# VHH binders against o75319: the designs that were tried, part 290

Target 1, 181 residues: o75319
Amino acid sequence: GNHIPERWKDYLPVGQRMPGTRFIAFKVPLQKSFEKKLAPEECFSPLDLFNKIREQNEELGLIIDLTYTQRYYKPEDLPETVPYLKIFTVGHQVPDDETIFKFKHAVNGFLKENKDNDKLIGVHCTHGLNRTGYLICRYLIDVEGVRPDDAIELFNRCRGHCLERQNYIEDLQNGPIRKNW
Below, E stands for the ipSAE of ESMFold2; O stands for the ipSAE of OpenDDE; V2 stands for 0.75 times the mean of E and O plus 0.25 times the DockQ between their complexes.

## First folded at step 19 (VHH)

Design lh8 (framework vhh_4orz_3; at its last fold request DockQ between E and O 0.92; V2 from the best seeds 0.87)
Fold by ESMFold2, fold request of step 22:
Structure lh8 (fold): chain B 181 residues (1-181), chain A 120 residues (1-120)
Amino acid sequence: as target 1 above (181 residues)
Amino acid sequence: EVQLVESGGGLVQAGGSLRLFCAASGFTFSHYAMAWLRQAPGKRREWVALITSGDRTDYADSVKDRFTISRDNAKNTVSLQMNSLKPEDTAIYFCAARQFPYMNTQYDYWGQGTQVTVSS
């Protein structure tokens, strides 16, 4: 429906590019039909997303949507043609190995196809924080070999919000390395 | 000013061992992946070994089980222990740094290199 997702207003719309990576995280943009319940300063549409990315002197080359629904916006509503991938990611629990593998595979494919540019992978769930942060950090740990606390710190700082779910943080810090390919 | 300074190169007989050393300064060493690359006469520079910021390692097939990369974040150093050396290991060895070895297509910092010569 057209109901504003719980706590969505409490989060910054778009984070900053994570330095040295191709990642930028944001909360789900909302189609115009949602704006009935939003003050003007609270609005964050697909157009607003692209404007904010351009304001940072960046360009999106892929959007990875981790939500289970298309009700927030449709790829057809994006102001530019950008590759779009949906990876259904269950909330509230640590993503399973198949979901993690799909995310890693998508990132790897992007890097191969975009080796000659500096475009970014935009990643979002509903709030752009817990599921988004988990998968980005899992990639940095498993594939790039980053220490868990360094990955978490980098994500938190660039998103502008700290990861909130303790089971995600615990799994990142103490859980096993997952297979990459 | 960022610096990577290699040392420990020299002349060694086949079957011998040598330890290369790379001292880093001017950047947050603990956040960087470190690598050794080498360039033999007439050949392109090739990757030899990698150690990530989280201490995971990987090696080129040609040196696996003979070379060991390690790092010491307290001293800002990375080293390459080279055992069972062969004449084909003769090359200039370079220390290099980048934050994310799979996402970053090129290295941010390079050392000047140190010569390793393995005699028959």
Scores: ipSAE 0.824, ipTM 0.913, lowest interface PAE 0.5, mean pLDDT 93
Fold by OpenDDE, fold request of step 22:
Structure lh8 (fold): chain B 181 residues (1-181), chain A 120 residues (1-120)
Amino acid sequence: as target 1 above (181 residues)
Amino acid sequence: EVQLVESGGGLVQAGGSLRLFCAASGFTFSHYAMAWLRQAPGKRREWVALITSGDRTDYADSVKDRFTISRDNAKNTVSLQMNSLKPEDTAIYFCAARQFPYMNTQYDYWGQGTQVTVSS
């Protein structure tokens, strides 16, 4: 259960806040049991996540975990003050309508409850790129009415890596709008 | 320096039409949703219309089917075509910008407003 995800080392641990939004994307943090398989500079734990967020002068108000497994870290590894939401999201395929809706609902709920602060919604899958990027962009497109290419460009720039999956990109650019409620 | 400058306001008779314009500068216009709001004497400011950066539009029920919001990114302008005007449409009309109209609760930039008066 402690195998490092494929290509996990290739991605920046944490992106930048998407300007004008509450979103920040990062790759999955790995619990301590994974450290023996990593060089010290490659380690990225839940604690490291929060340290890196702090270094950006930001604060997480919610973590949305899109991975399809629970082996990477435990919610107990997170500060008690930061809510954790698991949305099991299958990789490599466009998220289904239910997954999209769950994500939108979670984001909207957070925004409603956090009007008085500037805390961020941290979103991650395994690499914090494809599933993460798709759902964030899907939200910006469907809810905020952003042009698909602008949403994708914004995410890519802030994450420091570009969406890789053509089916995700195609769906964002040319796919139908999903219901917001 | 960010600027939003409204124009096109004036006096018009009931049933008439008027087209408002808002010229924007000092920010990346194409990335912002633009909105029109209005404030009548003794009343609270009221949202009128919205156009997102992706050109999706929305309207208050009171102006739906009478008003049309549009934008020209090449000219950094947003317009409000107002048809079938009513005396109750009398107000100062404001142009406002908000990059993400639903994630953010407040508009980032405001114009000074333009007076629209509809006579009976």
Scores: ipSAE 0.887, ipTM 0.938, lowest interface PAE 0.5, mean pLDDT 96
ESMFold2, look of step 19: ipSAE 0.807; ipTM 0.907
ESMFold2 (binder alone), look of step 19: mean pLDDT 86; pTM 0.876
OpenDDE, look of step 19: ipSAE 0.886; ipTM 0.938
ESMFold2, look of step 21: ipSAE 0.761; ipTM 0.885
ESMFold2 (binder alone), look of step 21: mean pLDDT 86; pTM 0.877
OpenDDE, look of step 21: ipSAE 0.883; ipTM 0.937
ESMFold2, fold request of step 22: ipSAE 0.805, 0.809; ipTM 0.899, 0.906
ESMFold2 (binder alone), fold request of step 22: mean pLDDT 86, 87, 86; pTM 0.877, 0.880, 0.875
OpenDDE, fold request of step 22: ipSAE 0.883, 0.885; ipTM 0.937, 0.938

Design lh9 (framework vhh_4orz_3; at its last look DockQ between E and O 0.93; V2 from the best seeds 0.85)
Fold by OpenDDE, look of step 19:
Structure lh9 (fold): chain B 181 residues (1-181), chain A 120 residues (1-120)
Amino acid sequence: as target 1 above (181 residues)
Amino acid sequence: EVQLVESGGGLVQAGGSLRLFCAASGFTFSRYAMAWLRQAPGKRREWVALITSGDRTDYADSVKDRFTISRDNAKNTVSLQMNSLKPEDTAIYFCAARQFPHMNTQYDYWGQGTQVTVSS
């Protein structure tokens, strides 16, 4: 259960806040048991996540975990003040309507409860790229009415990596709008 | 140096039509949702219409099927076609911009407003 995810080392640990939004994307942090398999400079723990967010002068208000496993870290590794939401999301395929709805609902709920602050919604999958990027872009397209290409460009720029999965990109660009509520 | 400048307001008889315009400058217009709001005397400002950066539109129930919002990104303008005007439509109409209309609760930029008066 402690093998490093494939290509995990290839991605920046944390992206930048998406300007005008409350979103920030990052790759999955790994609990301490993984550190023995990593060089010191490759390590990225839950603690490192919060340190990096702080370095950006930001604060996390919610973490949405889209991975389809629980082996990477435990919610107990996070500060008690930051809510943690697990949305099991299968990789490599376009998320189903239920998953999309769960994500939208979580984001909407957070925005309603956090109108008086500027805390961020941290979203991650394994690499914090494809599943993460799809759902964030899907929200911007469906809820905010953003052009698909603008949403994708904004996410890619802020994450520091581009969406890789053609089926995700195709669905964002040409797929139907999903029900919001 | 952001500016939103409304025009097209005036006096019109009930049942008549007006077209309002808002000219924008100083920001990336094509990336912003644009909205029209109005404030009648003694009343709170109310939302009237919205057009997102992806050209999706939404209207208040009170103006639905009578008003049409549209935008021209090449000219950095947003317009409001107002048909079948009623005396209760009398108000100062404001143009406003929000990059993400649902995620943010405040508008980023405001115009000074243009007066619309509908007589009986």
Scores: ipSAE 0.859, ipTM 0.926, lowest interface PAE 0.5, mean pLDDT 96
Fold by ESMFold2, look of step 19:
Structure lh9 (fold): chain B 181 residues (1-181), chain A 120 residues (1-120)
Amino acid sequence: as target 1 above (181 residues)
Amino acid sequence: EVQLVESGGGLVQAGGSLRLFCAASGFTFSRYAMAWLRQAPGKRREWVALITSGDRTDYADSVKDRFTISRDNAKNTVSLQMNSLKPEDTAIYFCAARQFPHMNTQYDYWGQGTQVTVSS
């Protein structure tokens, strides 16, 4: 069945824009078929996502979906005017160099295409926390040259939840910088 | 009030050296990327050197191997060591700050500039 992902209810649906960046993180929106097991206040659909972004006076210009599945919602559930990109990201382990490169390439492509606006890159995995936080922080460290602890602090504060997976945190803090190009 | 104050400019003979300093205040210096830019007479302002908040550096091709950027987060200062100076290096040199050098297209803060003049 349409089981709610474990602990999904425990996370804020949408974070805040990370100041100075074009990033905003959120948990996976769930299509209506999941709502039978949710109270009305617990629902977070693709429509709810866009309403919450608008409430922050922001606009999405790209959604990067890091999940390994399409069972949560279909790209057709999103406004056709918002580009959507899936980057299959294996859970439980630090993303490999190919996945990191794809994420960096997507961000750089967005920045070129959107240099004359202030639209945001929305990034999500299942909970919008561990894989999402890892890749955003990896970009800030490798491409922007930010100190690991500063990247992690910024993500945690703006997401409203702290990164939880120790192997991700350890790799960000002590692992090698990855190739950007 | 945010301030960036450059110093160390002056007149020097070709082949000589100068060291520029930029003193920063009024913001969280350690979380900003710092840059030096320059503007020669009759030319557009151009980027010279970059140091990120994590101490990664990059240089314009025209100054690579001659100039060295460094920072001291304890003193809130950025330095530019300029060696093997050429008349073409004559310009007003500006210190500037932004958080994310790849993602941010504009600088948040600028200094007033310091004149460097390299005579033949």
Scores: ipSAE 0.797, ipTM 0.903, lowest interface PAE 0.6, mean pLDDT 93
ESMFold2 (binder alone), look of step 19: mean pLDDT 87; pTM 0.882

Design nt1 (framework vhh_4orz_3; at its last look DockQ between E and O 0.85; V2 from the best seeds 0.85)
Fold by OpenDDE, look of step 19:
Structure nt1 (fold): chain B 181 residues (1-181), chain A 120 residues (1-120)
Amino acid sequence: as target 1 above (181 residues)
Amino acid sequence: EVQLVESGGGLVQAGGSLRLFCAASGFTFSSYSMAWLRQAPGKRREWVAFIASVGRTYYADSVKDRFTISRDNAKNTVSLQMNSLKPEDTAIYFCAAKDWPTLYGSYDYWGQGTQVTVSS
């Protein structure tokens, strides 16, 4: 249905590019059918997403959707030039190894194929914060060798909101490194 | 054989300028990201400046607005213009290359380094 996700309005629609990376996080854009339940200034559609990205002088090269539903928008709502990847990710629990691997694989594939441009990997869950932040940080830690606290700080600063889930934070800080392939 | 050869280091007074050069050979230079790192005596190696293959640049906060990294793909060179030098900039400066478009992580190739000394 067209139920607005809880607390969705509380989060900035789009973060900033994470310096030194090709990541940008944002909350889930909502298709047109949701607009009737929102004030005009609260609306954030797929079109709005791309407009906001352009306002930052950036360009999306890939969207990774981590939500566990397909009700928010359709891939057809996106430009044909931007590939869309769905990774169904359950909320509130640390993603399993398979999910982590899928994310890492997608990111590595993109980076390998897009070395000749500066396009961004747009990552979102519902709020673009916890699941999104965990997987981005997990990548930076496991693949790029970034210190956990540095990864978390970088993500929080750029997203404009801090990771909220203690289990995610704890896993990032003290959990084991996950296999990269 | 892959080679990175740094040059341009030396002794300079505080407030002065130096330009470092790194000449690369043995790999497809235009496809690699390049970086300058430095290591002062008794300190850990630290990242200074980064330039992606497509030209995006990043700088450490300590050198921002003073240092400029640039590359010339036709000559297979990367340079570091260092202005307003400070004694704390004294270090061995290393040129490094990586076949990856991100700032973080390990580098594939390293130069031998060039000494930069800034006197007060």
Scores: ipSAE 0.884, ipTM 0.932, lowest interface PAE 0.5, mean pLDDT 96
Fold by ESMFold2, look of step 19:
Structure nt1 (fold): chain B 181 residues (1-181), chain A 120 residues (1-120)
Amino acid sequence: as target 1 above (181 residues)
Amino acid sequence: EVQLVESGGGLVQAGGSLRLFCAASGFTFSSYSMAWLRQAPGKRREWVAFIASVGRTYYADSVKDRFTISRDNAKNTVSLQMNSLKPEDTAIYFCAAKDWPTLYGSYDYWGQGTQVTVSS
């Protein structure tokens, strides 16, 4: 069957909108087939994601899925009005330049096309923390000119969990600014 | 020609209030995000308040609950109501605009600034 990702239960399902941005981070939603392994209060389905976003008086306009697999949920299970983009992102190591560029391009495209609304970009990996936090912070640093420590602090506070992997933190704080084009 | 023209600055006692205005022309005001930034002597320019075209607002922690940004798309103006002023609020206040929906990053247009001086 479908195994619950390690430590997935330990993370808050959905963070808060990051002030000044259009980002919200969350852990991977799990389709119904995973629920036999979960207590009712532990469930976090695609439907639950959208309910929690609505409870915050927000609306998703794009989901960026950073996982390497399609097994957690199917894009067809999402509302047809919400675009979905998969960017395969290697875990445990700092994402490569092509992955970073794809993320930046997707974010900039969304922002350009959504100036007339207030919709959010939802970003997730498995836990909605390390890869998700890295790419959001990389965007804020490289494209928006946010200082590394400020970007990390904003992400951590709004996600409700701190970035854990030191190689990501070190690269954000001390690594080179990446090309935006 | 794009113009942002600030007004309403001046000298005020601590605890007092001022309201700044910024009149905009030469662009489609209703589609732009607007911000107030300030620069005190010897300090870097810092953002103070932001209002998106859709009306969402953000405030720097130092002014939260004391300052209110608002916009009037019919008059092409943005304003900053500043209450409970402190000497630390003394600065040149700039109006800025960008055709982008987020707070961070560069702004396309800037006013010349208006001086606010808060006496102790």
Scores: ipSAE 0.811, ipTM 0.906, lowest interface PAE 0.6, mean pLDDT 93
ESMFold2 (binder alone), look of step 19: mean pLDDT 87; pTM 0.874

Design nt2 (framework vhh_4orz_3; at its last look DockQ between E and O 0.93; V2 from the best seeds 0.86)
Fold by OpenDDE, look of step 19:
Structure nt2 (fold): chain B 181 residues (1-181), chain A 120 residues (1-120)
Amino acid sequence: as target 1 above (181 residues)
Amino acid sequence: EVQLVESGGGLVQAGGSLRLFCAASGFTFSSYAMAWLRQAPGKRREWVAFIASVGRTYYADSVKDRFTISRDNAKNTVSLQMNSLKPEDTAIYFCAAKDWPTLYGTYDYWGQGTQVTVSS
């Protein structure tokens, strides 16, 4: 249905590029059918996403959708030039090893194939915060060797909101490194 | 054989300028990101400046607006213009290369380093 996700309005629609990375996080864009339930200034559609990215002088090269539903927007709402990847990720729990692997694999593949440009990997869950932040930080920690606290700080600063889930934070700070492939 | 050879280091007074050069050979230079790192006596090696293969640059906060990294793919060189030098900039400066387009992580190739000394 067209039910607006709880607290969705409380979060900035789009974060900033994470310096030194190709990541940008944002909350889930909502297709046109949701607009009737929103004030004009609250609307954030797939089109709005791309406009906001352009306003930052950036370009999306990939969208990774971590939501556990398909009701928010359709891949056909996106430009044909931007690939879309769905990784169904359950909320509120630390992603399993398979999910982590899928994310890492997608990111590595993109980076390998896009060395000749500066396009971004757009990552989102519902709010673009907890699941999104965890997987991005997990990548930075496991693959890039970034210190957990540095990864979390970088993500929080760029997203404009802090990771909220203690289990995610605890796993990032003290959990085991996950196999990359 | 892969080689990174730094040059341009030396002694300079505070407020002065130096330009470091790194000449690369043995790999496809234009496909690699390049960086300058430095290590002061008794301190850990720290990242200074980064330039992606496509030209995007990043700087450590301590050198921002003073240092400029640039590359010349035709000559297989990367340079670091250092202005308004401070005594705390004293270190061995290393040129490094990585195939991966991100700032973080390990580098694939390293130079031997060049000494930069800034006197007060």
Scores: ipSAE 0.889, ipTM 0.935, lowest interface PAE 0.5, mean pLDDT 96
Fold by ESMFold2, look of step 19:
Structure nt2 (fold): chain B 181 residues (1-181), chain A 120 residues (1-120)
Amino acid sequence: as target 1 above (181 residues)
Amino acid sequence: EVQLVESGGGLVQAGGSLRLFCAASGFTFSSYAMAWLRQAPGKRREWVAFIASVGRTYYADSVKDRFTISRDNAKNTVSLQMNSLKPEDTAIYFCAAKDWPTLYGTYDYWGQGTQVTVSS
């Protein structure tokens, strides 16, 4: 249904570009049918997403949707020129190696194909925080060699909210490097 | 084959300015990201400034607002304007290049470095 995700109103809609990367994180946009129980200032539609990115003088070149459902918005609500990729990511548990690999593959493919522009990879789960932050940080740690604490700090600052799930934080800080291939 | 050659280093008084240059050859310069890194005696090498092939720049906090990186794709050069120099800026400065659009990670090519010494 049209039920607003729990605590969704409590999170900033869109973060800032993470310096030195092509990442920007945001919470799930909600199509118009959800707006019945939202004040105008609480609304965050697919159109609002693109307007906010444009206001930052940025451009999305890929959206990676980590949610299990299509009920929040449909890919058809996005400009046809912006690729969309859904990677079903189990909530509550640290993402498995297959999910991590799919994310890394998508990011590396995008970066290779977009060397001659400055377009961003938009990543979201429901709140744009825990699953999103985990996978972005896992990429930065495993693929780009960023120290775990630095990756987490960068994500938290640019998202405007701190990672909440302790099992994710612990795995990023103390877990093994995952395979990239 | 591939060469990155730094120049413009030297001795300068605190508060002064220097401009470093890096001449590149042997690869398609316009498609590479370029960076300056530095290594002071007894310290690890650290990045200083980065410029993507598309021109977006990033700076280490310690040099922000004092240093400016720029590139000239027609001449295959990258430069580092260093203003308001401090003794702690004393280091060997290296030019580096990679065929990837992001700051982090490893660099493919390195210059031999140019010494910058800032007198107290």
Scores: ipSAE 0.772, ipTM 0.895, lowest interface PAE 0.7, mean pLDDT 93
ESMFold2 (binder alone), look of step 19: mean pLDDT 86; pTM 0.872

Design nt3 (framework vhh_4orz_3; at its last look DockQ between E and O 0.84; V2 from the best seeds 0.83)
Fold by ESMFold2, look of step 19:
Structure nt3 (fold): chain B 181 residues (1-181), chain A 120 residues (1-120)
Amino acid sequence: as target 1 above (181 residues)
Amino acid sequence: EVQLVESGGGLVQAGGSLRLFCAASGFTFSSYAMAWLRQAPGKRREWVAFIASVGRTWYADSVKDRFTISRDNAKNTVSLQMNSLKPEDTAIYFCAAKDWPTLYGSYDYWGQGTQVTVSS
């Protein structure tokens, strides 16, 4: 069925743009079929996503979807034609090098093609927290040279929730720099 | 040959103001992001202010609401208006440029720096 993901209601829908970057993180938006199980104030649809970004005076230019499924929403449910990329990212374990490379490649490609605008890369998994935070921080550390603790603090503050998975935090703080860019 | 040349540094009393300028040549200035960074003796170089080619600005928390970065694409200049200066602002200030839209990471070109000294 169309069950609400566990703990999804506990997270803020959309974070804030991370200063100095083109990143914004959010939890997975849910298509209309899920609304029967939600109070009106709990709803967070693809349209709600775009409205909330616009309320921040920002604009999405790419959505990177880290989930494996299309049951939450489909790209066709987006209110505008926005580039959309799915990168399946296994939960609960540190993403492998192939997944990290795909994420970095997508981000760098977007930044190169969007130098003449200020559009954002929206990144989400189910909750917009652990997998999302790991990959954003991995990019900032490996590609942009940000210190691990600074990247984590920036993500946590802008998302409005702290990274929860200890193995992700430990890998970001103490794991190898992936120098594949 | 690419050049970034800073000017406007000097000695100023706490609470005072200075305006730094950076004159750029040898590259397509309007397509580059520009930044001011600073380095105090014995400390790591830190960013201060950033302005993207499209005009988006970011400031370090320590200078927000006191410093203003601006660019003039017709004159190929970046400036940094520094108000309410504190002794902690004492540093060599560098302008830097990169052909990339984000604050973090390496910069392609650097100036020689200009000294700002804020006395008690």
Scores: ipSAE 0.777, ipTM 0.896, lowest interface PAE 0.7, mean pLDDT 93
Fold by OpenDDE, look of step 19:
Structure nt3 (fold): chain B 181 residues (1-181), chain A 120 residues (1-120)
Amino acid sequence: as target 1 above (181 residues)
Amino acid sequence: EVQLVESGGGLVQAGGSLRLFCAASGFTFSSYAMAWLRQAPGKRREWVAFIASVGRTWYADSVKDRFTISRDNAKNTVSLQMNSLKPEDTAIYFCAAKDWPTLYGSYDYWGQGTQVTVSS
């Protein structure tokens, strides 16, 4: 259906690039069919996403979609020049090792292949916060060796919203490092 | 053999300027990100400035608008222009190279460091 996700309007559409990284987080863009249920200023489409990214003088090189549904927009709504990766990620629970691995693998692959440019990895779940923040922080912690609190602070600051799920925060702060390959 | 050799350090009065240089050899310089880090006595090593292989730069908040990192791929050098120096900038400054295009994490190669002392 075309119902607006709960609390979707409460979150900033697009965060800021995380300094020193190629990550940018955003909430899920909604295809045109959702616009009739939104005020004009509330609309956030795939086109709006790219416009907002350009306004920041950045360019997307990859979109990682962590939502557990395909009803929000279609890959064909995106420019052909930007790869789209779906990683079905269940909400409210810490992602399993397979999901974490898939995310890490995708990020590493992108970084290896895009060293000659400065394009960003756009990551989103429904609100672009909890699942998104967890996986980005998990990457920074496990792969880049960033301190958990530093990773969380960096993400929160750049996203403009703080991670909300205590189980995610607890796992990031005190959980084991996950396998990287 | 990989080498990073820093130069340009020294003693300078507060408000003064220094320019650090790092000469790299033994690896494909143009494909690596470069960074300057510093370590003051009794303090942890901290990141100062970063320049990606493609030229994007980042700075620590403490040095932003005062320091400028640049690179010359033709000469295999990275530089740090330091203006408006403060006593708290006193440290050993290290040049480092990283194959991975991110600021965080470990660096692959390190220089021996150059001492910068800023007197009040």
Scores: ipSAE 0.864, ipTM 0.922, lowest interface PAE 0.5, mean pLDDT 96
ESMFold2 (binder alone), look of step 19: mean pLDDT 87; pTM 0.876

